VHH binders against Glyoxylate/succinic semialdehyde reductase 2, chloroplastic (GLYR2). Designs and how they scored, part 36

Target 1, 314 residues: Glyoxylate/succinic semialdehyde reductase 2, chloroplastic (GLYR2), of Arabidopsis thaliana (Mouse-ear cress) (f4i907)
Amino acid sequence: LAYRVYSSLQSTTPSTRDELGTVSIGFLGMGIMGSPMAQNLIKAGCDVTVWNRTKSKCDPLVGLGAKYKSSPEEVTATCDLTFAMLADPESAIDVACGKNGAIFGISSGKGYVDVSTVDVASSILISKQIKDTGALFLEAPVSGSKKPAEDGQLIFLTAGDKPLYEKAAPFLDIMGKSKFYLGEVGNGAAMKLVVNMIMGSMMASFAEGILLSQKVGLDPNVLVEVVSQGAINAPMYSLKGPSMIKSVYPTAFPLKHQQKDMRLALGLAESVSQSTPIAAAANELYKVAKSYGLSDEDFSAVIEALKAAKSREA
Below, E stands for the ipSAE of ESMFold2; O stands for the ipSAE of OpenDDE; V2 stands for 0.75 times the mean of E and O plus 0.25 times the DockQ between their complexes.

## First folded at step 23 (VHH; framework vhh_enristomig)

Design z01 (from y06 with E107M; at its last look DockQ between E and O 0.01; V2 from the best seeds 0.00; counts 0 for: pae O 15.7 > 2, grease 28.3 > 24.2, SAP .696 > .668, placed apart)
Fold by OpenDDE, look of step 23:
Structure z01 (fold): chain B 314 residues (1-314), chain A 120 residues (1-120)
Amino acid sequence: as target 1 above (314 residues)
Amino acid sequence: EVQLLESGGGEVQPGGSLRLSCAASGFDFSDYAISWYRQAPGKQREWVSTIYDSGDTYYAKSVKGRFTISRDNAKNTLYLQMSSLRAEDTAVYYCARVYQYDLWGYMDSWGQGTLVTVKP
């Protein structure tokens, strides 16, 4: 299946603040990613209505001028375009289709943009349910963590209704630095899972490197520096390496979400009979780290799983 | 009480066929999307297929063209016709009332599963 990746770097001309204000925006989910995303929309002058399972998480947004509704249904009933950023497939489905879910408020002429990281099947399911109402659907999972979300530097991996992509584009440009249209629903989810699988595996490998360097008497800080200057350089190594060495894991991307993505990616791989042994191994480390209570720590905390294994061998 | 009961599992040779059934009770079967999942030993549970109340069907790529999901609403029964079975299809197969929603909330129910073993 030749996935035609359409990179539209089209710098959409900044729609005049006035044009952005004519579309009512809903935003479901005020987590670590959803909150800053919604904030950026508000700051840009958008008319934003917010909802979250925990109402108090909406308070900061309301303080910035957002409207509040008590359910996804109410949000979609009152908004032209609704974004959803939920933690997992179950939550994404529940918010979209569950009690007082988005599908009960949404209708023809409206759009639903799910920026959650979900599996392909879930994305397709949500798409169908939304579209059955007459509304349009776009999946738009994001590449990036908390900081990129805060800075409006996310990468959107979109797929679904092209007209909705076009409609959503100005808002995506507020929240992100780039957007891709990947065609049919499911492709965005798939791309995101693949990317996050790679990311998780890379982090696990990097964690091993840190520990090995220490074990052989090398300065792990020097390792971070060496890596930063070589072909394997990644921003996450330079950003997270020093903290990892100090055993501090400030949460930019929760470990539990990384593990979720690993799980989902492995499921995807299985669905197409693709072997991914490195990802599988990495996933086990993330599972171990979760078992240590590190679920809410940064996914770089996976290094703790490796430390514990060492103690068992001693 | 919502109940799902899978049946029809067994041993089959590669290339063979098997039909699984899932008997549903305790809810209006016709109003719900129903799915098949499977879990192979040592592997994670994976989605296989879904049939919606509308009759629309979806399949995992791994089973597309080989498996057919269907339903008989009059009998409150879900089916999975499996053909051209492969060793990798060996798993416990589960039916689930999954991703079905109404005004009353999230619905998710699982059967106990039925074992399918594909071996020479």
Scores: ipSAE 0.000, ipTM 0.221, lowest interface PAE 15.7, mean pLDDT 89
Fold by ESMFold2, look of step 23:
Structure z01 (fold): chain B 314 residues (1-314), chain A 120 residues (1-120)
Amino acid sequence: as target 1 above (314 residues)
Amino acid sequence: EVQLLESGGGEVQPGGSLRLSCAASGFDFSDYAISWYRQAPGKQREWVSTIYDSGDTYYAKSVKGRFTISRDNAKNTLYLQMSSLRAEDTAVYYCARVYQYDLWGYMDSWGQGTLVTVKP
């Protein structure tokens, strides 16, 4: 029943800066995604308190008017609603539950919204620890990267306590263009894995297209243009294709992270006996690209796994 | 107007070191990822390294462990510390501003380049 959100049933956006400023907002993690997300909250007039493991990463936020606290515990102790944006499950768990972690400052009447990308088990673990304090928990992994984060155009894939989803909605609307409530904790993480599995498969297929076009004597730049004008166009093809043709892979989404997401999605598929053969094949290409030392390059470097590189480096 | 001005190129012996700099103006430098590229005569321009506004760094396989990218946001300056230079590193080195749209990036502004020559 709760799987569909109609626009007429959603909570409304606050009408003034004063309404936004009545909720104290914590934000844990000032990395590539967290910093622009927190900046958007500050610019919208929210009362924001920040923390990061490396304090200097908070300096730009403090310069925009944010408060600073020296631990996740101190942030959750002083804030009504705390967002966490950490790079991996280990960090997300440590910030929530580790030494001086969020659970030691959070209590009944407060909420914790984990916008990190973590696996289902990690999200459930964090949820249990937060809810044991009497606080509410919402997982809210995002679709989108740095530029959508800066532009307030993220897509939130939320699951957890519905009252917290409703309380967080105005702030999610500041940081994103849409939000989904997916029910029980774990469903947000699962949706994110499924979305990223599709993305990784699309990139692998695109890489095959570029190389095939070259092998049959077509201009791959024309291929990119032809694709951009039809029903199969995707922003990542139009924007990334020219760089891939030049064998240039400046990192926007690390190949190692895409390969990890493929592996986790395949594990999810196994757990429910769902066949995902396209993703399985694509994952093998990402594994080959990793073996070539491309882990830190953009995930579009997967095209290198398909090239016949029969040469010996001296 | 966006401007990127490279300097620090020159002639160096194999195994030597150079530090390149890129002075940026006309945009909010601290808000952008910036990359180094290089182009040897008769070759395509190739990516060397990128540093994001977060401080995260990435390197091409050919330079990883030998080159270090850094930035000084107070001076609007990008750096490339090159060590253990090889003949294959001879190229014109460019800095470029990264435009990112979702999971994609491309270079929307380029410098004029600085020549690095590694002589035998």
Scores: ipSAE 0.011, ipTM 0.299, lowest interface PAE 9.3, mean pLDDT 86
ESMFold2 (binder alone), look of step 23: mean pLDDT 82; pTM 0.825

Design z02 (from y06 with Y101W; at its last look DockQ between E and O 0.02; V2 from the best seeds 0.00; counts 0 for: pae O 12.4 > 2, grease 25 > 24.2, placed apart)
Fold by ESMFold2, look of step 23:
Structure z02 (fold): chain B 314 residues (1-314), chain A 120 residues (1-120)
Amino acid sequence: as target 1 above (314 residues)
Amino acid sequence: EVQLLESGGGEVQPGGSLRLSCAASGFDFSDYAISWYRQAPGKQREWVSTIYDSGDTYYAKSVKGRFTISRDNAKNTLYLQMSSLRAEDTAVYYCARVYQWDLWGYEDSWGQGTLVTVKP
């Protein structure tokens, strides 16, 4: 019913779908994340032009009705709004600013939305180069992986030119389940850092709960179930709790990267005089877990830092 | 139907080498992270290694430097090259498809396993 009601609204006033055909969309980068994102735009009826360094990666998109151009410059020259999804900062800079790059085709009245994950300095550099042409820039790193990208369930953490955020919003809604406008360029990366700091602290606290439950004779599997039914429910507790109880830590987010995020978050907190004592304590546990050689295991392996017997030879 | 079929197990002397394979079918193999697990008799199943669709690899402390995980996406096959094998490596080895949702992951499909025995 809800889907039918949406279609009925299109018949009496313009809707997001009706307005999608008035904006030419470019999409640079057809990797693991970019390809499904672009496919969702095409399937929604958007006018999409694609490019990728390896041309054959565009063939599935062309088969779905996309147009192809042979350079980032040609894409931005023919499109009103261009998304870029590149694997690393060097590629993101090269596609935007390098030979035949996006800056040579983009101009006033157009927008560039970088959905790549890059460091703050790289994002600021790209932003400056794009804005020097008179165009607008938005960084929009995503939360989510391949499956959420395929399902249109990404979360966009956007920052940059507010008018571009507003223009891009319908297309972000096709590719994701939610979006946030966070102000100036760099705040998207900062938001991810703060979120990951909270996640790391939550995991450390959960690890304490599992171990305390075991020590006092409670069933930690029942603890996971009780938590899952109440106000503190979080998917990561249900997903990781059972394996943590079994001392199994298959890597989805490496412990070394969580420890780095904790360190960076503490540095950010220092720079603005914000007290984060829970994160500070949790970071010490991640550092201990690293000293146990667990850097490449999942960040849930932080529970090993809390085990008294871990510091004794078996 | 998702299927994972391990092979390459067998008997080996301490210090020896084996290569395990996991043939995948029923899903787009190149899109998933895949893990190796093992279970020794009377023990809990333990994680060994994971390779992501990006090619990034991760290892449990007990096998790091001795085992190498790899994938051949053209053949839909996962490998585990095991070197410097020890008695403690005796186990049934399983491959598992890792489902990732946002910042999390868990194993949603398992193979039947292949036995590795490190004989004295």
Scores: ipSAE 0.012, ipTM 0.425, lowest interface PAE 8.0, mean pLDDT 86
Fold by OpenDDE, look of step 23:
Structure z02 (fold): chain B 314 residues (1-314), chain A 120 residues (1-120)
Amino acid sequence: as target 1 above (314 residues)
Amino acid sequence: EVQLLESGGGEVQPGGSLRLSCAASGFDFSDYAISWYRQAPGKQREWVSTIYDSGDTYYAKSVKGRFTISRDNAKNTLYLQMSSLRAEDTAVYYCARVYQWDLWGYEDSWGQGTLVTVKP
């Protein structure tokens, strides 16, 4: 199945500030990612209504001019387009379909855009429930962390109802630097898993490189510099490398989430009989790191799993 | 202490059926997803199936349509009904508790395993 990835790099002409203000926007979830995303919409002049399980998390947004509603249902009842950014699939499902969930307020003519990172099955489930109301659904998991969210530099991996993608596009452009339409629901989730699998594998490989460089008497800081200037350069290496060398892992992306994504990606691979031995090996390292209590540390803490293995061989 | 104990393994002919059990103790069984894994000789441990606290079930492609995972919360027991068994199903089967920090949690507790041998 040739998944035609339509990269629409077409810079949609910024819809006039006036056009953006005509659509009522809901935003569910004011976490690490959701809050800055919603802020960007507000700053852009959008009419934003916010909700979060913990109400106090909405206060900063309300201070910026957002409206508040007490439930996902109320948000979707009053908004034309609702975004959801939840921490996990369970939360995503609960907010969409649970008590006072989005499905009870949403209806024909409205759209639901789930930007949460969820598994394929969850995405499909939410899609079905939303669509059963007559509303449109778009999954739009994001590539990027807190900083990109703050800076409006996210990458949206979208799939679902094309008309909703088109409707949501101007808002996605506020929150992100690029957006992809990947076709049927589930493809966005799948892409996210694949990307995160690659990311996890790359980090594990990089961690090995750091340790090997040290073992052979090279300065790992020089390694980071060399890597940054070559074809294998990635922002995560330059950003995380120095801290890794110092054995400090400030959490930008929790290791437990990385490991989860690895697991899910491997499951996806298995479902289609695709071999992914590098990812499998990397996943084992993340599992080990998790067992060391590093679940809440940055996923770059995977290097600790490699250090421990060395102590056992000694 | 969390304990998982697998049973029901044995020898079976190709095409045969076998039912595995996993007895759980030391935690509220009904609140957790539970998974089956298997490890064949010389191979890596592989995921077989998971049943969630909600009752939702998932299967590896290799066993889908042949294996059925179920649970009895009143008995704190996980089951794996295996049918149409194949030689490639030969492995030590493990049950594992899934810590659900997300829909796809990680396994934090394992049993000792039970051996299933499919021999003509």
Scores: ipSAE 0.006, ipTM 0.249, lowest interface PAE 12.4, mean pLDDT 89
ESMFold2 (binder alone), look of step 23: mean pLDDT 83; pTM 0.839

Design z03 (from y06 with L103F; at its last look DockQ between E and O 0.12; V2 from the best seeds 0.00; counts 0 for: pae E 8.5 > 2, placed apart)
Fold by OpenDDE, look of step 23:
Structure z03 (fold): chain B 314 residues (1-314), chain A 120 residues (1-120)
Amino acid sequence: as target 1 above (314 residues)
Amino acid sequence: EVQLLESGGGEVQPGGSLRLSCAASGFDFSDYAISWYRQAPGKQREWVSTIYDSGDTYYAKSVKGRFTISRDNAKNTLYLQMSSLRAEDTAVYYCARVYQYDFWGYEDSWGQGTLVTVKP
């Protein structure tokens, strides 16, 4: 049964280049993700105003034709639609609601799109503060890293005001390959946690498979190959499997961050009285791996937690 | 052409310190994460440390607390300060440019390596 992954490429009708230029875009945060995202908007011909805590981070974008403002407040005061990409919830809240924050410049008729990865509570807080000004709010955390951001291949997990989603959609299509509207604020953050929970659980399961294959005399490299050709194929298996077999875990996604995400996801599950025993078990393995000092290694190092358990039974 | 050139290797006594350098050229050094690897005789190459373009640093368990990775973007140079060196740290050390994806990265360019020998 060929599961036709209907990637509904909804060909959103290219809003004419002319329509994109009529909306003034603000972009807060010129980090590893924010900078390339903003660059893509500029390259697409958008009118972009940028801000960053460190002003020099805006220079490359200004060189490309972006405008600069000295505060989030000034950006939101002058822009119709403002994107924010900050490193953590604290920064996201500070930029939105802190001194000279976005809420002091934003008003009715304007929109704030937070593409930062934050927890559900932070997203709700920012949403409330933005909406109290009369403006619209959309959370839009992203799946992807720097390269996808550069290539405009991000996945946006959006939630909040539907009219703002519709307004932001053409710009999201510049920065990403897909976008999802998930309903109420918090659902974007929740989706991200769920996805990362699944990822962590899958990795743990895969690690078990590697070790079991070795134990029964199979070549784990062949396992990786078999998996890559079957229904359970995922890029992370093919990419990380060979290194896992060699017990080398170069950090692409730190184990400590994966464990944090597991913790947060389990908390989310608890808050809604949802049982997640597989994730719970996986989380324990990540905790063990952390205790072994593997926090800064790739999350695929979780396999080491399983190896150690074997030595205790021996 | 992307080039990475390691230097600073040599002989050192146990407990000693050594600083390695990796000179980069042919690309925008500041835009890339850079890693150190090492390969001991008869062993597989192992990851040692990575410094991201953001400045974030990560270390293998075996070197954590003893090694410090840093970079000077103005000089296009990566460093590895090694302290409290042990016999097991004996290896050829390589620097590598990292191409990063979501939850995944790979090294797309390597230096020739520099030999570090820790012996009484």
Scores: ipSAE 0.063, ipTM 0.612, lowest interface PAE 2.6, mean pLDDT 90
Fold by ESMFold2, look of step 23:
Structure z03 (fold): chain B 314 residues (1-314), chain A 120 residues (1-120)
Amino acid sequence: as target 1 above (314 residues)
Amino acid sequence: EVQLLESGGGEVQPGGSLRLSCAASGFDFSDYAISWYRQAPGKQREWVSTIYDSGDTYYAKSVKGRFTISRDNAKNTLYLQMSSLRAEDTAVYYCARVYQYDFWGYEDSWGQGTLVTVKP
């Protein structure tokens, strides 16, 4: 309970605090993200019961005062509200619906909040299975990585049953900087795709700017400085620009994942007849960068797709 | 609570040297990229240098070859070694933490600044 961080727009009320003291919380999955998320809930004074496929991963949580159960079913059977943070869609489905899964312990009056990053179809499948038991479902994929998870600074992109969003909100506030309610299940995943589409397009445009500035005899470091002082500034330009100018791409977000998200966003746009030509052009650049063997480097390596063969040697 | 505290500013003659420090607390310093910025009187704040968690360093053209950024993760301290100082280097110097999310980051915390004055 060393630190608890709230946004300046976050509401904290006596009724919210009272609900923290009376709601039993389950947490499924003690991986890189789930463990620090659950630790923040425990440190805030929540009544937390944990499970993980590898039992020893729960030991730090139990050492902080968590209860342990040996299956997802037992966690949901004994808790009012259960969070799940799994590494991939297969694991998220298995923990929810598989052998000894959450659906066998959950029932009317309980809620399941899947904070995993899964595709729309997987989220809808889990939602149907949970809701068929009479329980409520909320998807809540996050923006953030290990450090924001440890600091309680995640951004939650939620969608699903509104009453569950309201019940979960105080706990999301402990684990995060902000939260959004986006309506129907699937909209959380869709919002994340749209945000990532914009980010990928911004990086591609920035790469063009760096290369054009060099070609016309301007100093690209001055370009980064000018951009940083004006209305178009974004932290990624100041952070990535110097490295991009030096052709160095330490991985923070793999290029292959950015390209996949561009492809999925274009598919979403097609399904609703929305024109996204900037994203389409940017996606072609990420595909070219992949063909150059840059899939595992940072997505800022997209700048390499714009270089002529001889210029890549400079 | 994230805190950044700059120190080591002062008055120097042209051509002189000075080392700035930024003491960090309330977060895991080794996980973050950290930057120096500066703001001269009547001017906009400008980027000076960045050091990544990988140890990679980058500099604005105006300071490259004269300034050296470094970090001591054991002491949670960022440094800026400045040499060959010029009147144009007179400014308040700030350190800033870069708060990273999956695929991007932004400067989410700033120090109060330390004044460097290079005599005309």
Scores: ipSAE 0.012, ipTM 0.211, lowest interface PAE 8.5, mean pLDDT 86
ESMFold2 (binder alone), look of step 23: mean pLDDT 83; pTM 0.840

Design z04 (from y06 with L103F Y106H E107M; at its last look DockQ between E and O 0.01; V2 from the best seeds 0.00; counts 0 for: pae O 12.9 > 2, grease 25.4 > 24.2, placed apart)
Fold by ESMFold2, look of step 23:
Structure z04 (fold): chain B 314 residues (1-314), chain A 120 residues (1-120)
Amino acid sequence: as target 1 above (314 residues)
Amino acid sequence: EVQLLESGGGEVQPGGSLRLSCAASGFDFSDYAISWYRQAPGKQREWVSTIYDSGDTYYAKSVKGRFTISRDNAKNTLYLQMSSLRAEDTAVYYCARVYQYDFWGHMDSWGQGTLVTVKP
């Protein structure tokens, strides 16, 4: 019924807090994820300097004791370790490498940790630009939404310069419940895509199971119960199954984003000549569900792609 | 600091009733789906019921019609009203916060559990 693997428990000591206060922390991007992440660092006693394209979004952070700088360049010039949390790859590249970007203030002895969700190519590009300055780079895309970000319960999938991973670890522990070091830049983004590919394929298969059980005269609620008692149980089956049976899809992860992740995962598979036929078939179902106008529904709405079309009344 | 504290367990005769509570703190309770799970001795933990932030409720077939999940967002408390209890309902009952469906684990915080014993 539940996964047996637990995240490590965190314990903050006075020594840890003293070390946190001696490292100056930059934080670029005060959006829905970045703001609560930066707040957790400030509340833990870190010396935090913030920036955002819209200055007023920094005001709550300044009210909690953060310093403000007017550009990414100024933040990286004055901080030892800078985190960036931007909404998309284009913004992440622009903040790092664009006008007044982080690369113009960062130098040897400093580190840049991009916690944005970006594709492999974008992360490699940012890494090269940062490392050309003599600074260290770490990608650290996160698993989690706004509420886990507020609660300091994010999961970090990190890759890049190992010494920077080690330097960043205490701050990642403040913002999250677990972290993984995956080696070379690009592996964090790749791991996220592979995991989401599996998740999307699992949901599509589960949807087929629900509909087949109904068609052969079985109770799909019994199917959910049977699955929950055996080796194939996954929390999402128990959580989503009952609502899928009722044809309701309250959004936790938008179907359009699952479909995009399936597409990107298939591209990654192509790039290394890895066959992923189950994911390819599942992606077609997500595309059909999008054509039904379900893009903003939960990705479990993929079950609608498998239902028979309504006949026109005669 | 996320905390979930179950209470209300105890011994009950077959056919009896109990109400379980789960006191939540350290997070914005009203924004999360919260679930009940149970674990009988020697068995895997199994899902019982979920209530979403929308108020929508869902139940395992084995408890539907006998158990009612509810929440009081003003008190940050989750409830499970259990009726028509059977020996098979004997288990430790846990509440759990539902986590985002990305990456690892859809349950990221668990209570310590409360024992319900239905006498054979």
Scores: ipSAE 0.000, ipTM 0.287, lowest interface PAE 10.7, mean pLDDT 85
Fold by OpenDDE, look of step 23:
Structure z04 (fold): chain B 314 residues (1-314), chain A 120 residues (1-120)
Amino acid sequence: as target 1 above (314 residues)
Amino acid sequence: EVQLLESGGGEVQPGGSLRLSCAASGFDFSDYAISWYRQAPGKQREWVSTIYDSGDTYYAKSVKGRFTISRDNAKNTLYLQMSSLRAEDTAVYYCARVYQYDFWGHMDSWGQGTLVTVKP
């Protein structure tokens, strides 16, 4: 199935501040990613209503002018377009379809955009439930971590109802630098999982490199520099490498979320009988790191799993 | 033909327990995630729980800690153990097959439902 990736770089003409204000925006989930995303919408002059399981996390947004509702249902009942950024499939499904969930407030003429990272099945499940209300659905998982979210530099991997994609496009452009429409629901989730699987595997490999360089007497900082100038250069190496060497892992993308994505990606691979041994190995390292209590640290903390293994051999 | 048949519904007192079953046929049960939904009178259908082919389980907040989803692949049967039942749990309970990862646009299947009534 030749997945035609339509990268529509069409620079949507900046909808006049006035046009953006005519659509009521809901935003569910004020986590590390959701909060800055919603902030960007507010800063852009959008009419934003926010909700989070922990109400206090909405306070900063309310301080910026956002409205607050006490449930996903209330948000979708009052908003034309609702975004959801939840931590995992369970949360995404619960917020969408559970008690006081989005489906109870949403209706025909409205749209639900789930930017959460979930598995394909969960995305399809949520899509169906939303669409059964008469509303439109778009999955739009994001590539990028906290900083890109703050800077409005996310990449949206969208799939689902094309009309909703078009309607949501101006808002996606506020929160991101690019957006892709990938066709049928599930494709966005799949793409995100594949990308994050690669990212997780790359980080694990890089972590091994750091430790090996140290073990053989090389300066790991020089390694970071060498890597940055070569064909394997990635921004994540230059950004995270120095901190990794110092054993400091400021959270931009939580390790627990990376491990979740690894798990989901492996599930996807299994579902299509695709072997992914590198990702599998990497996932085990992330599991170990979680067991060390590093779940809320940056996913670069996976290097600690490798350090501990060394102490056992010793 | 894909078939899902719910059973085990009935009347129970608040605080009581009930076990629902969903018998599946017409497909490879072990390859699919299966979910429970419920619909109370006059309300929209809501998600209750899902168990994936991997064994991973998820629960709605409203039932978490009280309900347990499980499956027996050998028997092609899905279960929902409900405990500490409340009046608000009164609903018709449905099992549904979740889309497979490799089937884009493939629709899920639903059972006919089984009624659970929680009343004094």
Scores: ipSAE 0.000, ipTM 0.235, lowest interface PAE 12.9, mean pLDDT 89
ESMFold2 (binder alone), look of step 23: mean pLDDT 84; pTM 0.851

